VH-VL binders against o27280. Designs and how they scored, part 142

Target 1, 266 residues: o27280
Amino acid sequence: MDSMNVPEVLEIKRIVEESESVKTFIFSWDFRREVRPGQFVMVWDFRDEKPMSVSLIDPVRSEIGISIRRVGEFTDRVHGLSEGDLLGIRGPYGRGFELMGRDILLVGGGIGMAPLAALADEATARGMRVDALVAARTADELLFLDRLEAAGVNISTCTDDGSCGFKGFAHERLLTLEENHDMAAVCGPEPMMFQVMRILDERDVPAQLSLERYMKCAVGICGQCCLDDTGFRVCAEGPVFWSQELSRVREFGRYRRDPAGRRVPW
Short names: E, the ipSAE of ESMFold2; O, the ipSAE of OpenDDE; V2, 0.75 times the mean of E and O plus 0.25 times the DockQ between their complexes.

## First folded at step 7 (VH-VL)

Design f2 (framework fv_azirkitug)
Fold by ESMFold2-Fast, scan of step 7:
Structure f2 (fold): chain C 266 residues (1-266), chain A 121 residues (1-121), chain B 107 residues (1-107)
Amino acid sequence: as target 1 above (266 residues)
Amino acid sequence: EVQLVESGGGLVQPGGSLKLSCAASGFTFRTYAMYWVRQASGKGLEWVARIRSKSNNYATYYADAVKGRFTISRDDSKNMVYLQMNSLKTEDTAVYYCVRPSYFEGYFDVWGQGTLVTVSS
Amino acid sequence: ETVVTQSPATLSLSPGERATLSCRASQSVGSYLHWFQQKPGQAPRLLIHDASNRATRVPARFSGSGSGTDFTLTISSLEPEDFATYFCQQWDSFPLTFGQGTKLEIK
């Protein structure tokens, strides 16, 4: 018997603006509550609670960072906060990434680069060779490039509009990159992840993919979201799944659910 | 490679003024806070000033020894940070370093080569 | 302000020997204590950050330890290029403060 489901009220120690729409909020953290890359926390603004991936894990400084994209009422309110203000944090929750081998590929799209930045820190600390493909719609939406470079990560970029690096989509850029990796970790828009997964499957590279929409399942809010239309369970706990499991989910990369539960194409 | 190049140092008389410049390259300058640190000949290092990024409203902070006399500023369009030094004193004589902190402002990561400022009559 | 004091002021050793440099803060700085190496005519170079973490491309012979008020920089086996001045610096509170330096010289 154990429970860490009570929010702890924490002071915002620092705020870093990653882009016009993304900020990283840094909190002091007691590492008796272990946190691993790929896990998330529930962020409570004393009105609503939302799952957010952990983007910085720093046991030396006793700090965690949570990167939040401004996309709705909750995130608009949180973006209005300042250093010294308070937020409730509970967790961590969910299945984190697992590291294996010596050479790892990270493929991040937009805010999906946030949990991968934390993973890059751990991989480099373990002495792994890390290649990162950072993708976004425009150059201003590429995240954590300087942080990744400082960590010794070999970086490739692509933007839909060609404003930085390769002009095109992540999967198109991936086709031009070295194929020799022991594993990959992927996080970003679901259509991007689907295309990347297909390429990695053809290369026999085991991949882990992080799906934000399954974070609520991991905290026990809804267990049914892990079942496909045929009753086949992809995984009991998200948000991180192996590519072999996701290849059997009919909706992965093809459609999403709207607030009414209807299937909507990506 | 990340590079910081200082300029504008020289000899000036007490009460005079100098403006130091620091040209940054090899990183996304606009997202970083920037610092000035000085070192008098044969002496220790002393923090002088800080300017934060646009997201923190270009907030500035100064060491007590220079507050009211020095002004730190930046031009993100040119990847430049500046230190305007007024009412200079002989004790301001030092090598001035332009410094980039770590991404989350926890330690001094990258240092320029420094520029010498001599205040003497 | 937090005063940071280094000892000894000068340490004379031979290549191959172990060097131990001390840094003390007037009040607790947690683990927010960093070490820099400076050679004559050059800018300081980050060596160790947050008490014990080696900066990029810093050789394994350099290690840091300590927390609170007492910190140590250790060089397990001195190489000729290691003879330099070493500074510690706290980033727990403003103003940011540096130690006066320890000069490591060849015996």
Scores: ipSAE 0.149, ipTM 0.635, lowest interface PAE 5.6, mean pLDDT 86

Design f3 (framework fv_azirkitug)
Fold by ESMFold2-Fast, scan of step 7:
Structure f3 (fold): chain C 266 residues (1-266), chain A 121 residues (1-121), chain B 107 residues (1-107)
Amino acid sequence: as target 1 above (266 residues)
Amino acid sequence: EVQLVESGGGLVQPGGSLKLSCAASGFTFRTYAMYWVRQASGKGLEWVARIRSKSNNYATYYADAVKGRFTISRDDSKNMVYLQMNSLKTEDTAVYYCVREDYYEGYFDVWGQGTLVTVSS
Amino acid sequence: ETVVTQSPATLSLSPGERATLSCRASQSVGSYLHWFQQKPGQAPRLLIHDASNRATRVPARFSGSGSGTDFTLTISSLEPEDFATYFCQQWDSFPLTFGQGTKLEIK
């Protein structure tokens, strides 16, 4: 039996309130089971199981963190838990981010900052210069700004309503920022990621993008994990993809699939 | 820029009371545990009190030397943490620092400039 | 309570020299030991957390090592601004306790 595919029942060691809608749940972790930024775990509340990106990887304290936004019945129940309560954790799964060069740009939207926060920690530990563009609908939904600042990250913000930083979308803000990065990592709503990818491609900046919308199964046999043109399976081949792998996928940024497999515009 | 600014220090008689305030700015105050740490002139540092965030039910902890006499509290709507000091003793004379615990807990990452409390007749 | 003891009480060195400061805990604190720098009239500044992790904007010449009961802060090549008092502090158990300090002074 592959121990990665069996849920381990872990005690919630700490809970950090990131915003009114986001909490980070911290667990003790045995790092003989390796975890990398960009990977996800299946979180099980003993009734339902959902994929969540790992947002904190701390081998010194032997801890991982999982950031969860309140969006439905499962996440509402998990948000009602306290320190000392138990959750099942299975994984990690998926391909993590790869770091190259000396200068990295992170572009995150909403909860998409969760895997990027873990990546920022690794990049700064490697001595890389880290610039982060953090985007949200409103100032109250900007995540991990204090953690990123503490890590030595150079932060730019934008909000749709202009309540913090640049007023506008991430790709509009990106057009006003310096062009000289060795690589980029992007995570957020797919329309945002598509626009950002196009700009980075024009700048010849290799980018990795995390496709969280496809994380509906952990085993990699589910059709919901497939991309239209390429047949990539997010849980088996992703969730992290290089921009050149996505540049020829017609579906990326233009269409999504409903539960019946029908194409639906963004 | 992250800042913690203490106020309310001063000269007070033994047996008297004093309330210290700490104004926080430049970060999401409500998500952090806050502490008071003191230092007598030319001496080492001594932990006084802790208050955790709302997600940890505002749990408080006190050093034995001040337990029952001091009360730590916070007002997240004003980004303020307080230390109510009652039944003050001459041994409470010290610079009092307002201190932030790291976001994921376990160490002090940001300190205020301190406010001097002198307990003397 | 866990008592933390620093040695030496005073360390006299010249700029460019290597400084080694010791901290000993009365019982194991794992890796939950932190180092602070304090200059006269100023608040303490975090240097190293969890035995060996350098804090943000702290120069690379500062490093920490150790676990359990014995810990070391090393400054590889002293700069004039490094002459200050250094405190270690354990976070394994409450009450939180600090060492008495090591004063690093110019020879």
Scores: ipSAE 0.000, ipTM 0.526, lowest interface PAE 10.6, mean pLDDT 86

Design f4 (framework fv_azirkitug; at its last look DockQ between E and O 0.01; V2 from the best seeds 0.00; counts 0 for: pae E 12.4 > 2, placed apart)
Fold by ESMFold2-Fast, scan of step 7:
Structure f4 (fold): chain C 266 residues (1-266), chain A 121 residues (1-121), chain B 107 residues (1-107)
Amino acid sequence: as target 1 above (266 residues)
Amino acid sequence: EVQLVESGGGLVQPGGSLKLSCAASGFTFRTYAMYWVRQASGKGLEWVAYIRSKSNNYATYYADAVKGRFTISRDDSKNMVYLQMNSLKTEDTAVYYCVRPSYYEGYFDVWGQGTLVTVSS
Amino acid sequence: ETVVTQSPATLSLSPGERATLSCRASQSVGSYLHWFQQKPGQAPRLLIHDASNRATRVPARFSGSGSGTDFTLTISSLEPEDFATYFCQQWDSFPLTFGQGTKLEIK
C-alpha cells in the first residue's frame, strides 16, 4: 500500500521533444501499479517534487510517459536531463477519466492535451470514435497532432493567432462543430474549460474536465487543491470531475486563489 | 497524407560513392527519428542507420556492416534525411528504404517506396 | 546480436485456409516483435506491432501472439490478396534484426 507514497528511482528510457517548450519523458513501468488516463504522478528531481499528468500509458511496452512544459526552475532542470539520468516517481494519484458510449470528443488546450493524448489511446483501443479539438496560442504550441493522427483520431485545430486551423479560442471553434458525441473530456486553462463546459451542457453531452490546479502535496491535504463551494480536493477527489459536479462550483472559471488563499478574478 | 520519397539510387562501381535523399511530407518531421533499411534482391530486410531528433542531440547509429563508410544526416528546415554512402561494396547492392518509426520509437510505421542501389563492375 | 528465424520458408495454401507463420528469437525480446507484409515490387507494410496489436486498417483476420522467444502470425481465412512474403522483426536490442521471411503462395 505504501508504494504510492514512496518515490521509486527510475531511469529515463527515452526523451521526446513535443515542442520548443514541452518534452515527454518515458520510463519502464510495472503495471501491477495500475495507471489510467487522467491520473498524475509526483516527479522528484532530488531537490523538488512536482505533480505531472501521465501522458503515455503503454502496458504492451511496459512504459509510461510524462509530458513536462518548461515554466520555471524545476522544469528547467528536468528539461536539462538526458536519457539514462534518474528521476524519482511517486504514484499514480487521482481519479482517471471514465469512458462510456461509442463516440468521444476531446477538447485540449496547450499542455492539457497531455492527459487527453493518453485517453485518446485508450478510447481508440476500445473501438470508440474519437474527435479531438486541439487548441493553443500558436501553431508551434499545438501538441500531439501526429500522435493523434496515427491513432486514427479525427482532428480539428484552433490557434489564438490563426497560425493553424481556426483563428480563435477552443469554445468558438466548438460552436462550429457537430454535437453528436456520447461524452467529452476537457483539459486546459480553466477559463477555456468553463466556456467549453457550458456549450457541452447546452448540448446535453456529459463531460469530464481535468483540473490541474497548483498543489503542494499529492494526497489531497493541501488547501490549494480545494474548490470553493464543494470542498473537492483536486489531488484526492480529482483531478477529473464531471461537468455536473463543476456546474455547482461558483469559483470554477471565475476565480483563482493567491498564495494567501484569497479569491482573485481570472 | 504522410509521404516519404527516396532518390539518389543508381549504378556505381565498387569503391564509389552515392548520396541518397528522402523527402518527408505530411507530418512534423523535426520530432521524429528517421531510419534507413535495405533489402537485397530476394533477401531479407537489414537495418542500416538511424538518426535521432534534436531532443536527443541528433545522435546517429549504424549497422556494423556500414560503420565508417556510411553517414546519416538530416536537414529539418527542408524535411530531408540523407544517407552518404562511401567505399561501396558489391554486398551493398539493395533497395534502400527511408523509414519513419512510431511516434515514441518502437516499430517501423511508414516506409518510402525505396530506391535501388547497384554496386557492380 | 539477437537472431530472428522464421519458419517455414515457404507455405503453400489455398484461399479460405488458415495460415500459421512462426518466428523465433535467439534470446528474449519481450513483446517487441513486429510483423510486416511485402508484395512484389512494394515496400513492406506493418501488420502487427508489439506481438499482438493490429496496425491501422489491417483486417481482423490477421492476429499475432507470443512473447519472449516464440511468436506466431495467424491469418484465419486467406484472401487472394494475402499471398505475399511476411517478415518478423525484433526491436528489443540493437542492431534491429529481421527474419528471413516466409513466402505465402497459392497451392
Scores: ipSAE 0.616, ipTM 0.810, lowest interface PAE 1.7, mean pLDDT 88
Fold by OpenDDE, look of step 8:
Structure f4 (fold): chain C 266 residues (1-266), chain A 121 residues (1-121), chain B 107 residues (1-107)
Amino acid sequence: as target 1 above (266 residues)
Amino acid sequence: EVQLVESGGGLVQPGGSLKLSCAASGFTFRTYAMYWVRQASGKGLEWVAYIRSKSNNYATYYADAVKGRFTISRDDSKNMVYLQMNSLKTEDTAVYYCVRPSYYEGYFDVWGQGTLVTVSS
Amino acid sequence: ETVVTQSPATLSLSPGERATLSCRASQSVGSYLHWFQQKPGQAPRLLIHDASNRATRVPARFSGSGSGTDFTLTISSLEPEDFATYFCQQWDSFPLTFGQGTKLEIK
């Protein structure tokens, strides 16, 4: 058994409130274990375990950050933790983003900005130009704006209610942006990603998209995160996919499977 | 544009009190810890105090030199951080800077222009 | 507390020359060492964070190196605007402490 598959009990070094519903938990990390933006870890609170994207990768400070949105019982418990408390972390798992070119577009919605924020750091460190379209339902739900700005990212915001930036959806805002990029990375609600992908494809912009599915094992064994028709395991072949790969996935943007394996429409 | 603007500095006698204010703008103030750093004329920089964000229960910390005399506080609704200075000493004479740390609180990122506090009889 | 000591106290150089500034910590601070530039009448400005990372809008001629106890700020080719006082600061432990500064002046 790979030591990577055994949760390491780590102390929460710092907690940062990103929004009312999102907190970032920072941990010391041994970077002999490589981690890439777009990969995820399994977070264990000694009762339950959930996959979470890595939102901060800092090899200089030997730290990683995991941003968690409060959405249920597990995350409620985690959000109740304090600095100094312990969590189990195993991973990282999955395929992360691949950077290419000089100009990159990030399109994120809600908590989907978590892995993209990490990617933004890497991209800017490499001297890439990074444009980010950050979308949320409301202004208060926009994530990582100050962080991205500090990193030198050019930010465009979009909110459903128009409380900040463009009033509308991310794909609508994207249509108003004429500049092409060498590649794009997308993460957020699947309906958003679906529309964004279509636009990017029409523009011949290579795109990678991070999918969210119910994951249990994270090691490609249980099959609960399998995508229909392709057999892609989101935890193994993903969660980051190229648009060409997702074009083969019938369920993408249309439905997902719940913990019981039932089809649930978006 | 990210800005920090200090105010409240002035001349005060030893044993006196003074309250400094810092107005923050251009960033999500509530998510940041805030620091006060001071610098005596022609001298180095000295950390004075800092207050953590709401998510960290507004915890406060002080340099030994000012413990028991200074109080740091904040009003997130107004994007303000304060430094109440009591029992002032001549050695407290300095330019006081309001300082924002990096996003995850690893280094000092943004500095105000500073406000001069002179403690003299 | 961790004492941070800079050397030299004053460095006199001409534009176009290479400047090397040293910062030593009394104990290991890992990479949690930052550099600031301060001009007369102005607040300090972050130059380098975490030993070797240039802050936003900092020219490429500025570079930082080191780890543990010994750190170096290098200006590859001095520009007129670079003549100022430079401070290092550790963020390994509280209380946070600064070096006494190196004044870079025109020869």
Scores: ipSAE 0.719, ipTM 0.882, lowest interface PAE 0.8, mean pLDDT 95
Fold by ESMFold2, look of step 8:
Structure f4 (fold): chain C 266 residues (1-266), chain A 121 residues (1-121), chain B 107 residues (1-107)
Amino acid sequence: as target 1 above (266 residues)
Amino acid sequence: EVQLVESGGGLVQPGGSLKLSCAASGFTFRTYAMYWVRQASGKGLEWVAYIRSKSNNYATYYADAVKGRFTISRDDSKNMVYLQMNSLKTEDTAVYYCVRPSYYEGYFDVWGQGTLVTVSS
Amino acid sequence: ETVVTQSPATLSLSPGERATLSCRASQSVGSYLHWFQQKPGQAPRLLIHDASNRATRVPARFSGSGSGTDFTLTISSLEPEDFATYFCQQWDSFPLTFGQGTKLEIK
């Protein structure tokens, strides 16, 4: 019996080391199950199951790639696997990015470049002009630069320490870029996405942003991935939202607590 | 290389005053909130004060134990954070650390080496 | 205020053993709990942020788990350099509070 909610056990076909802390795991995939950039899958290592963004969509080779940063016990175990080892995959889930116009801007922070790399491949295949702003704390954490360059993407970089490209934050670099775009796609740390969204809204650039929330069921039933008081579920109504949709969400990029316990802007 | 270097510690009598300084380098200082955290000898850590960036109007926050006696301030042109400590008590004796949070996530990412303040008669 | 309590106060183990350190908050802090290592004469060093995420250059033998009120730091196989004091800290609400520490001693 075939069900989207049952993990399919797949062999790891290839492992690509993207950085010291990030690996891309590549699997054979039957593209009768459509996969779009911005969608995610649930990765099962036979103990735990975690959501991961699809970073490579290759119908020609019948492959998908899933990029995973080593940050804890689950991801440590997965990073310890070799080619030929097995993982459970269920999905894809969620609403992916929608392409429009002829010129697209991608803004990615850290592992947030993963779904944007998949989008860049689709955009360039459609003949769009693609500009990417790739952000990280240091040069060694910039992801997918060689892949983006090979695809014909025009790359700008920024790093907190200035080791590569502009020294500073993604939104600061964005203010120094003059190009107008038909749309933008953004993924990274939520405060970065909020600052970038604000600039893009001021420029009247339609923007889509990909959010991360904790997910268990991936189909919207358990409620673990809900945003603020809107009732939006990242796994069902997202993870990709238009900036107009996110403007209605108080929680997005705006809350932390002051010493009095009040919710305050970041 | 990101660095925080505290100075200005020393021995003072109860009721006295000291001003601690923290020199920051290797990052865009003006955009970060900055913290002071202290540790009495052989004891745990205690948050003391924090000051927000200029874009947040340099808002300041204090632990109850120091409120009204300590003042945190900053000089973005010199990349400096200060802690003015007045009406010092023996329980203020501690190593004082200057701390930078991570920009996006807020956890305590970079710590200085600390400066010792001893309040004793 | 949110009180953070660590246990045990002292843990005596040998190199190669597994260490398990506990941290409990008096009310839920979600995942906003951090772990630090402090060696004698040094400033604290961040190990784990947001319950389970290893900081840069922290060895894989360190792992964090938990959410809400109960949190655990695990060191899978102790190295000589791991014998130090460990603190947890909540960042859900002010005042920001730290546990009193667990001293990990060589037996």
Scores: ipSAE 0.000, ipTM 0.526, lowest interface PAE 12.4, mean pLDDT 84
ESMFold2 (binder alone), look of step 8: mean pLDDT 94; pTM 0.950

